VH-VL binders against COP9 signalosome complex subunit 3 (csn3). Designs and how they scored, part 3

Target 1, 171 residues: COP9 signalosome complex subunit 3 (csn3), of Dictyostelium discoideum (Social amoeba) (q54e53r186to356)
Amino acid sequence: AFKKYKKAIEAFKFVITAPASALSAITVEAYKKYLIVYLIQFGSVQHFPKCTPAVVQRNIKSHCKPYTEFVQSFSNGNINDIMNKASSGAEFFQKDSNWGLVKLSIKSTYRRNIKKLTQTFMTLSINDIAEKVSLPKAKAEQFVLKMIEEGEIFATINQKDGMVTFDECFE

## First folded at step 1 (VH-VL)

Design n5 (from n1, 13 letters changed; framework fv_navenibart)
Fold by ESMFold2-Fast, scan of step 1:
Structure n5 (fold): chain C 171 residues (1-171), chain A 119 residues (1-119), chain B 107 residues (1-107)
Amino acid sequence: as target 1 above (171 residues)
Amino acid sequence: QVQLVQSGAEVKKPGSSVKVSCKASGYTFTSYWMNWVRQAPGQGLEWIGQIYPGDSDTNYNAKFQGRVTITVDKSTTTAYMELSSLRSEDTAVYFCAREYDDWGLFDYWGQGTTVTVSS
Amino acid sequence: DIQMTQSPSSLSASVGDRVTITCKASQDISNYVAWYQQKPGKAPKFLIYAASSLQSGVPDRFSGSGSGTDFTLTISSLQPEDFATYFCQQYDNLPLTFGQGTKLEIK
């Protein structure tokens, strides 16, 4: 997934930064995916790759408004705003076959926030994790279990009391 | 254009099983949890379980665990709920419902399938 | 399991009335409550999520409030099409659970 997303970003950058006298449909589609995949990979916003042509910068935003608004909501740092922008843009994301990527970018944010907790706390209940990352308890538990299964975090869950003990994390 | 179309009404004897289908269209079937919810005559809603069609992962309400099996056929974009060892208390309208954004919220529902269990 | 209890079980009202329906959770569920409207012979319709967030296309006369264990659905000025059964649902934990419903009838 790590290598796959980096390669995808480089491919999108190549299309977006190519010399151009006019905005093409291919560039618009590459830009839409670039915005979302960049969030998944880096957890930060980068509106344009370095050396994006002026004609692309001037014209592309009007073709990608749901995407730019969604990306901007990440800069605001409010999970409710992120969810609201995802919902308001859902029809466009679905028409473009990018809804899966939008959902992945939201999930990657929760994953990052949970991973930050593992570096701050030795133990937390599933309830504490859910409250701290703004998830329903069932979803918080699903994320923790998946992250343990995939080796993203090292932890043990005491099913009796819902306590999570975070073990040493390896590079 | 999201549509969930369920199979027709069933009349079953106690102790038998029933399999209800839910054909999905108008969206990417493998990207949304599909849930099953029932409603007994004049009663409230009761969640049965869910399946993620992308990997067939399931979660069941413990009340039905051992009697219910939820499956999908990706080629026909159809979800199925099979309930065994039927009792008169299983008489209900059974709904399939798409889970919006993986939150346990239901934005699109099938029309419902009436299952009557009588001797 | 988290138990959701609605009150009243039924309510009679007139067009133009302000109607309030309550829902209580057996434990703290933060704001993870949704409300649905169901008309006779139809599947439920999604109205509200996160206790107070109105679903797109739902009229502004509908509003929700509450957190923790106590939640309220309000219809500020009842319209003829609003006579239906209303259900609350928690989505904090599995199994997903619903209130028993509140039937709103013409007075």
Scores: ipSAE 0.122, ipTM 0.687, lowest interface PAE 6.2, mean pLDDT 87

Design n6 (framework fv_navenibart)
Fold by ESMFold2-Fast, scan of step 1:
Structure n6 (fold): chain C 171 residues (1-171), chain A 123 residues (1-123), chain B 107 residues (1-107)
Amino acid sequence: as target 1 above (171 residues)
Amino acid sequence: QVQLVQSGAEVKKPGSSVKVSCKASGGTFSSYAMNWVRQAPGQGLEWIGQIIPIFGTANYNAKFQGRVTITVDKSTTTAYMELSSLRSEDTAVYFCARDLDYEGGYYYGMDVWGQGTTVTVSS
Amino acid sequence: DIQMTQSPSSLSASVGDRVTITCKASQDISNYVAWYQQKPGKAPKFLIYAASSLQSGVPDRFSGSGSGTDFTLTISSLQPEDFATYFCQQYDNLPLTFGQGTKLEIK
């Protein structure tokens, strides 16, 4: 949930910003999760929370290269680069039990981009949505249907022409 | 590390049906699409269809529509492809292959393949 | 259906050579193309996705390029283990379709 991730981020920030004379394993693990969960929650990258100790800033990136490279790929906005970095680091993410979070961050990017389209357009074809969010047409349709089912967007799909009408919602 | 293990070779008569199994192990079964692809001797690859367990949906190549059925048994993490009204031109190696994790946003190809099941249709 | 056509159907090369295989889609598929390597008696192996993205564990001598209708797979310095048949595949629309394959043989 929304509040779950905000609370997790605050917990990770607490660990990362604690006064330290040396880099600890606990701080490394907290930082890995911080990077990914922050991305899920806010759709943007925050490399270091405010008040991160100098020793952490100087040393932590060498311990987190797959994570740093993955979140950095979001700055380019190219979903194919994001997927490529996720695949390159998959073994490390799996070993750390963070693969689920990595996959969720990618999924959240597609959903965020589709949701943005609902704020810009009243009507779009499935083909237009697919092109705009960089998904194959079949996969774009599956995302839209799932987001409607889960109440993330309010829309109606016309089966005959593949047109999606984004409905108004109240609060 | 997901592995797909298929059932053994089959020899069938024209007009009969064949059911090939594909058992997944070592990963999340329902988070990806399972595809079936065949290859006739010395020929290229031909997509038969797919099932997406999380959505319960199966999609078929129109060429096989009406004589192919793809199903899953979630309790045994096994996908099945049944092909009926067999003809000699159905002689091929049949592969199952997973699409990358659907729920994780990986929609770019088949990363894990079964070893293949040889189906021979002869009279 | 989207037709995928590869060129050449076969080619001969020597270890150390630069090899290029092309794939043409019958309509615009953006960058939704994957490449596979298949050795005799084996299942295909996933190499490239999104036209140019290398799958984890695939040697960096393999590269892909292209968009729209024209795509290429390049092997910059051929190794003995690279002699195989290569297939392109579009995943823009159903049904999924493959190129006819390009057989890479020792010269």
Scores: ipSAE 0.006, ipTM 0.531, lowest interface PAE 9.7, mean pLDDT 84

Design n7 (framework fv_navenibart)
Fold by ESMFold2-Fast, scan of step 1:
Structure n7 (fold): chain C 171 residues (1-171), chain A 120 residues (1-120), chain B 107 residues (1-107)
Amino acid sequence: as target 1 above (171 residues)
Amino acid sequence: QVQLVQSGAEVKKPGSSVKVSCKASGYTFTDYYMNWVRQAPGQGLEWIGQINPSGGSTNYNAKFQGRVTITVDKSTTTAYMELSSLRSEDTAVYFCARSDYEDYWYFDLWGQGTTVTVSS
Amino acid sequence: DIQMTQSPSSLSASVGDRVTITCKASQDISNYVAWYQQKPGKAPKFLIYAASSLQSGVPDRFSGSGSGTDFTLTISSLQPEDFATYFCQQYDNLPLTFGQGTKLEIK
């Protein structure tokens, strides 16, 4: 949820910005989660919070290379590069118990891209959506159905022709 | 170590059912779909179906719909495939294979395979 | 169902050769193709996804290309451990389907 991730980000910021004369393992783990959760919440990268100690800024990235490479791949907007960086870092993310967050950040990107389409088009086929957001057809359909079910978008699907009509909501 | 370990070979009579297990270890079981693929002797690969361990939702190849059931036990991180009404044509090696949850269904990790022989 | 057709069904080659295997989809599948290597008595091994993306740990001599309906797997300089059967797979739509396989044999 919005509130849950915002609260988590504030907690990680607190750890990262704590006064320090040396880099701690706790700070490293908080930074890894901060990078990914920030991406989930805001769809963008924020490298360091205000007041991050110099010793942390100087040393932390060398301990978090798979994470920094992964989040940087989002700046290109290329889903293939994102998937490649996730795959390359998978062992590290799994070891850190952060693989679920990495996958969630990728899913949040597909959801954001689909939601943008609802603001631009009145109707699109599942095939059109799949092509525009770089998903296999079966996965695009699954995302659209789930987003409708969860109330994230307002749309109707004609199962005969695979056409999706995006509904207007004026309250 | 990240691995999938399957149950041992089975010999079954026509008309019976077989249940093959696939035990996952070294990764978060609910983060990946589990698929079942078979290969008849000297033949190619044939996809049977998949399950999302997180919610238990399944997709089956229409060829096997009504004869196949895929299930999971999250407490033991084990997936199962049960195939009923066995025929001699079901003689094959059955593989479990992991795919990305929610994104793309290619198979980056495979079990060693379970040989199922159907003979009278 | 999307049909995947591989060519050739078998080929003979020598160590050091450049080998190309092709895979054709019955309809446009964009770049949603994966490639696998299978040795006798063993499970398939994942090589490539998204038509051209090499899996970590797979030697650089393997490469993939193609989009739409026509895809290729290339081994630039064949090694003894590369003699195996190779399969393509589409993951654009259900059911998931594989090519028939291409058996790469020692000349």
Scores: ipSAE 0.019, ipTM 0.631, lowest interface PAE 6.9, mean pLDDT 87

Design n8 (framework fv_navenibart)
Fold by ESMFold2-Fast, scan of step 1:
Structure n8 (fold): chain C 171 residues (1-171), chain A 120 residues (1-120), chain B 107 residues (1-107)
Amino acid sequence: as target 1 above (171 residues)
Amino acid sequence: QVQLVQSGAEVKKPGSSVKVSCKASGGTFSSYAMNWVRQAPGQGLEWIGQIIPIFGTANYNAKFQGRVTITVDKSTTTAYMELSSLRSEDTAVYFCARDEGYSSGWFDYWGQGTTVTVSS
Amino acid sequence: DIQMTQSPSSLSASVGDRVTITCKASQGISSYVAWYQQKPGKAPKFLIYAASSLQSGVPDRFSGSGSGTDFTLTISSLQPEDFATYFCQQYNSYPWTFGQGTKLEIK
């Protein structure tokens, strides 16, 4: 899963950075997927790969407004802002067959943020996790439980006090 | 601006199933979570479950797990709740209710309610 | 499951009265409480979230307070349209749970 998205990004970068005298449809489609997949993989926005031709940089954003607005919402928006941009662009993402990637990027962002907490803290309450990743407690609990179930994180939850102990050993 | 309109009253026999619909208009349907809450005659409110249309994920109150299914039809902006293996204690008014955010936990708009009566 | 208990189950009051309704959670829920108003034959109406945040369009006479396990809904000067049943709801953890309701009646 990790290796798959990294390879996809390299493929899209290859298309986007190819020498060009005019913007092509294949470059536009590669750029749309690049924005979303980059966000999934790295949890950050990179608008252009290094060495992107000037003609692409000048012209491509007008063809990708729903995508650029969506990924930009991750830089300074809360979850409602992100969901709002996803919904306003939904028909466009669906027509491009990118809707699944958009949904995945939202979900992966919260999983990534929770995963980072496991690397920083030994123990946190569900309330602490929710506050730190900006989710309601119930949603944070749902993510934590599913990530434990899927082996994405190793942790034990004490149901009495809602404390989560993060394990660093594989079982 | 936002309105939730539910299907009409149902009378069902024990052991059957019922499917209630909730059509949303106004606002951005996929930006919100849709919930189902019931109220037995003269009783309080009981949460059944939710669906987050943008993710296609549903989660349910354990009390109803295995008997309830919540789905959405995005083309008609309609949420559905199907409850199977009905018992007399399932007699209630069933409400759909919108969570104003992704899954904030509070419900800013409610449907008018659908009365489901289970009797033999 | 977190149990929400309201008190009183019913109360009688007059227009102009200050009314308080209490909601107690069986365990700590921080400030994750919402309040709703329900009139006979109608769906509930959203009033307050995060224990104290008033929904836009709800009159200033409504206020909420509390954290942890004890929460209060206050109506500072009761109006005729305020006679209804009020419900608290926790959204601290699934499943979402409601109080049994407090029926506010004309004295």
Scores: ipSAE 0.005, ipTM 0.519, lowest interface PAE 10.7, mean pLDDT 84

Design n9 (from n1 with heavy chain F55L Y100W E101S D102E S103Y G104D Y105A Y108I, light chain D92E N93S L94Y; framework fv_navenibart)
Fold by ESMFold2-Fast, scan of step 1:
Structure n9 (fold): chain C 171 residues (1-171), chain A 119 residues (1-119), chain B 107 residues (1-107)
Amino acid sequence: as target 1 above (171 residues)
Amino acid sequence: QVQLVQSGAEVKKPGSSVKVSCKASGGTFSSYAMNWVRQAPGQGLEWIGQIIPILGTANYNAKFQGRVTITVDKSTTTAYMELSSLRSEDTAVYFCARDWSEYDAFDIWGQGTTVTVSS
Amino acid sequence: DIQMTQSPSSLSASVGDRVTITCKASQDISNYVAWYQQKPGKAPKFLIYAASSLQSGVPDRFSGSGSGTDFTLTISSLQPEDFATYFCQQYESYPLTFGQGTKLEIK
């Protein structure tokens, strides 16, 4: 939820912006989670919170290279670039117990892109959606079905031809 | 360092059911889809189905639909595949495999469980 | 179902050879192809995804190419440990399907 991720971001920001004369391990771990959770919440990258100490800004990037490269791919690349950076950093993300967050950020990107399509088109096939969001057809269908189930989008799927009709949002 | 460890070999009679387990260790379980793939002696690989814990869904190859059930026990980080109404043609090595990212490509595999159906 | 057909079904080669294995899909699957290596008595090992992307830890003598319906796996300089069966797999549509396998044997 929005509230859950906002609270997490505020907690990480508190740790990152605490006055410091040296970089600590707790700050490094908070920063790793901050980068990914911020991406989930806002769909954009913010490298440093306001009032981040100079010593943190100078030193933290060398401790978080897989993370900074991953979130930077969101700004500079398409979904395929994001997937490639996730793959190259997977061992580090898994070691840090952050792979679940990385996968959630990828899922949130696909969900955001699919939701944007519902605002642009009235009807699209599952194949069209898959092509437009850079997913295999099987995965695009799974996302659409789950988003309908969760009430994130309002749509009807015609099983015989794979056509998706997007409906107006209802309160 | 996720490892997938499967249960031991089974010998079953035609018409019975088999339940194979796949225990994940050393990593996050719920963030990956768990797949089941079989290989008959001297044959190629055949996809049976998957369960996606984070989405709460399972889906199956139509060839096995009605005979197969894939479940997961998050507390023990174990996935299960149960195949019913066994036939001699179901004799195969059954593998569990974890998907890679959002793609249904498999980066980590269990060692395999041999299931023999004979009378 | 999408049918994946590999050629050849078997291939004999010598250490140091350049070998190419082909995989053909019955319909357009974009670049959603993975390649696996399987040694006798073992589970398959993940080599390549997205037709051409090497999995971390896979030697750079392995490469993949192709898009649409025609895909290839190339081993630029065959090593003794490379003698195995190779499988392609599409992940464009359910059910997921594999090629029948190509057995790479010593000449």
Scores: ipSAE 0.007, ipTM 0.528, lowest interface PAE 9.1, mean pLDDT 84

Design o1 (framework fv_ofatumumab)
Fold by ESMFold2-Fast, scan of step 1:
Structure o1 (fold): chain C 171 residues (1-171), chain A 118 residues (1-118), chain B 107 residues (1-107)
Amino acid sequence: as target 1 above (171 residues)
Amino acid sequence: EVQLVESGGGLVQPGRSLRLSCAASGFTFDDYAMHWVRQAPGKGLEWVSTISWNSGSIGYADSVKGRFTISRDNAKKSLYLQMNSLRAEDTALYYCAKDYDEWAFDIWGQGTTVTVSS
Amino acid sequence: EIVLTQSPATLSLSPGERATLSCRASQSVSSYLAWYQQKPGQAPRLLIYDASNRATGIPARFSGSGSGTDFTLTISSLEPEDFAVYYCQQRSDWPITFGQGTRLEIK
């Protein structure tokens, strides 16, 4: 999970920052995954790791337009713009076998937003959570249940009235 | 090629059971929620059940709650619907559908026909 | 449960004409509304999601609009292959529900 993505990012950085006189296909593929995995891990955009060769910086973005557009919408767009860029780039992401990572980056954003709510409120209805994170009620409930199952949040759901009580962290 | 193929439908008497299967190919099955949707002859679409990627969240239409059970086997890339205590009104074409980023259902199978009659 | 009512039940038009199909929700669904096309003997095909976003591969002549309780699917210039049944769907609340459908037929 956490350590897996950090190690992946480090591996991609090694490929991207390697000394180069020309852009390679390996570097292009590493860069595509780097952009998305970085979003999953940190919830923010990092266009180039430190020490990226000038030839890579000058040439790589023309090979990665759907990725850079998605990342850009993610950094300062709203959820609808992010979803639109994901949809318009879907063919390219799927051909590159990166569609699952794109979906995962969107889901990680919802999880971060829900987790923020648990730090602000003691009790919220599923409807309140759904409205605050811009999800349908059914999806919000699905996220909350999964996050409880995985120990990401501590909460009790009364499914009869849709109320969620956030518990104190136990340690 | 992204594809969903349903099977297991047939003619069955009221009160009996059937198990439907849906085989997925061409995508990472264990990344997506899956759905069952049915359509009675000459009628519209009716959502039946949903299961999340890890089976941690499951939902049912009120008309089938307590009688139908949705399940999945990610290793086999298969979705299932166990239908118990079948009624004439369960007669329909049953579709397997893939979730699309939690907005809609983007990939559908061709369906498997279930006919409940005496 | 949220009830989706589509109108008209049947719409008779000729190729080249503009089609406007309506879907009304009994309660607000915000923008969590999708549209599907179904041809005889075929599975439904996703056209529009989140009220106004075209699914991948869907021709530009299809557009969606609306929010809250009133939604519209528009086909700017009908092609012969567009004559089909159209369904709206909401995912704002459980259970997931579909409209009863609008049948688009050739005159």
Scores: ipSAE 0.000, ipTM 0.463, lowest interface PAE 15.5, mean pLDDT 85

Design o10 (framework fv_ofatumumab)
Fold by ESMFold2-Fast, scan of step 1:
Structure o10 (fold): chain C 171 residues (1-171), chain A 122 residues (1-122), chain B 107 residues (1-107)
Amino acid sequence: as target 1 above (171 residues)
Amino acid sequence: EVQLVESGGGLVQPGRSLRLSCAASGFTFDDYAMHWVRQAPGKGLEWVSTISWNSGSIGYADSVKGRFTISRDNAKKSLYLQMNSLRAEDTALYYCAKDTDYYEWDSAFDIWGQGTTVTVSS
Amino acid sequence: EIVLTQSPATLSLSPGERATLSCRASQSVSSYLAWYQQKPGQAPRLLIYDASNRATGIPARFSGSGSGTDFTLTISSLEPEDFAVYYCQQRSSWPLTFGQGTRLEIK
């Protein structure tokens, strides 16, 4: 699910891009949330917003290593690396009260990848979806059902053969 | 400490109403889906209702749909269950429960209150 | 709705023995299956979530396995405090449902 994170991102960007002569704790905390929320909203990594001060760019990554490594793993597209980085950084994410955002970013990525399939294909089996998004069949089915219930995708599942039919453009 | 405390239960006549409350402490209440689960005397667990973190998604068991209303007040860290048109079959211990998932619902229930008893009789 | 059937309904064992409790779903629930323990007069306690993950503070003797429609909760060596009612619960689809429970009683 793509929640209303755009306003949150703009607020974090404002803090991160504010003129500064030194790196502040407020900027560090804003940056940690910015990285993950940006990933949730856009499905891509943007390490620095436009006009980030040089002192922030020079110093902030050393204070946010678990976060930068986690979001960077998404650029590689390898789910095992993503899960490994989430696991190895879990203590830091929990300490910062950001573990929920990390989990949500992983779930958002699966939903986004499934939604992209609806734009590319007219029909896919649950097995095809599972293989294409790197999930076990049953988990892919659960995501598809939840996305239909939430109105994120429009599709019909044929329980007899496991085929999923997506809406096509008739205009 | 993470804690849920239910209140509002009691003895009530069929057809009347009760409002249950659940007060949360020790966690960021507005980040989690919340649930009501009931248990009739000597029986098993029955899911009643769910509300997402922002009240955007709400679900009910068919047995209570149209009669019960779940709601939450994130500023007060409280969950509510408005029970209208009560029936003898609604007699149960009502538990408030916290979802394990941040922002998402449909997870396991990791924290439970001790429950509040609702008896519909006479 | 997805129906969860637990077996046996009652299991009589002695401390030190291995307990194996089953939960079968009427249709696939993936790995979105949780196990709870309930003692008389107490709220349920989460033991296992997502089929095999132990909840925080749960002793290592408790383990879960399975996927799809067939799930198992195993207690490797029963302690006196383990004699309770156990429920499985699916969170794969609406409405959320619980099994009818397995009562683990001392022989």
Scores: ipSAE 0.006, ipTM 0.467, lowest interface PAE 10.3, mean pLDDT 84

Design o11 (framework fv_ofatumumab)
Fold by ESMFold2-Fast, scan of step 1:
Structure o11 (fold): chain C 171 residues (1-171), chain A 122 residues (1-122), chain B 107 residues (1-107)
Amino acid sequence: as target 1 above (171 residues)
Amino acid sequence: EVQLVESGGGLVQPGRSLRLSCAASGFTFDDYGMHWVRQAPGKGLEWVSTISWNSGSIGYADSVKGRFTISRDNAKKSLYLQMNSLRAEDTALYYCAKALDYGDYEPLFDYWGQGTTVTVSS
Amino acid sequence: EIVLTQSPATLSLSPGERATLSCRASQSVSSYLAWYQQKPGQAPRLLIYDASNRATGIPARFSGSGSGTDFTLTISSLEPEDFAVYYCQQYNNWPLTFGQGTRLEIK
């Protein structure tokens, strides 16, 4: 959502694709952040930028296993798998000071899943949304309200019955 | 009002086990992560363990990994800490604490119980 | 683990004065830092989270600032009830860690 993420990705790509005869610690740290920030920015996984040196491709994943497993869990689209991989890798993400980025990528996934619901349904209750995106009702309501407030989705909430009507807004 | 009531503390010999319980009321227990935080006599706070609202995410401090097990029973609105292979260094006041935010993240402690004392001594 | 260093260890002030408490992290914790107040014989009380957000019911005289590695808790005008031990806590990295505490005492 911020221009800083796109700029960060380009900086990480520069480090990762630099000619190299051996894997460096700088490249390993850049790759870890690259994987997570790319998810935040694009909602998809790109394991290696084009022109990544062979030595990096062959050796880097053994140094980044929690990261590669975490981002790979996004391929399934299952939030529970994503949560499980985040949890199992939490110690490593936190040691690397990347836990904040991992949490942001998960929050972005909830927002993307809610946004997908607005494309599929005309009306859903807060409880329906919560069940469909695997969140407690109160947390789902918080996401929906915040997304409406920030203009990320167009919807009206009926406080009497907790029903959410998704609007088509193209004017 | 939010209330957290710990129980199960006591005097126990090194190497033995103890199970702590925390009874919650005044909030939707199922919607929040729960935590155990301890404080040794005259010392500061030390995080022990975290469990998410649905038990899908669990974390432990390195000092207790493999010895302690956190669990919750949402139907009973209760949090537990099974403590095995207790050491003198586990002597502390153990607090049950509620997460501020919903779900698996933001392990902040907006409400705390009064605590239950665990003394590990020969 | 991330070490949080609080300074000073003890701060002696009078009611009505401004208190400034520091917390420094050994590595960046972004904005994932909280402040707690603990009085003798009582459980800690959450004051500030996400570096600068006041928790529900916390008086406006309490404010937090900072990001990355350097954080500050400010009490603009001390009340008698504010004399307590204050802890910072990071939740960016596992394990969760607390500072050693700053004791705020009456002069």
Scores: ipSAE 0.006, ipTM 0.547, lowest interface PAE 9.1, mean pLDDT 85

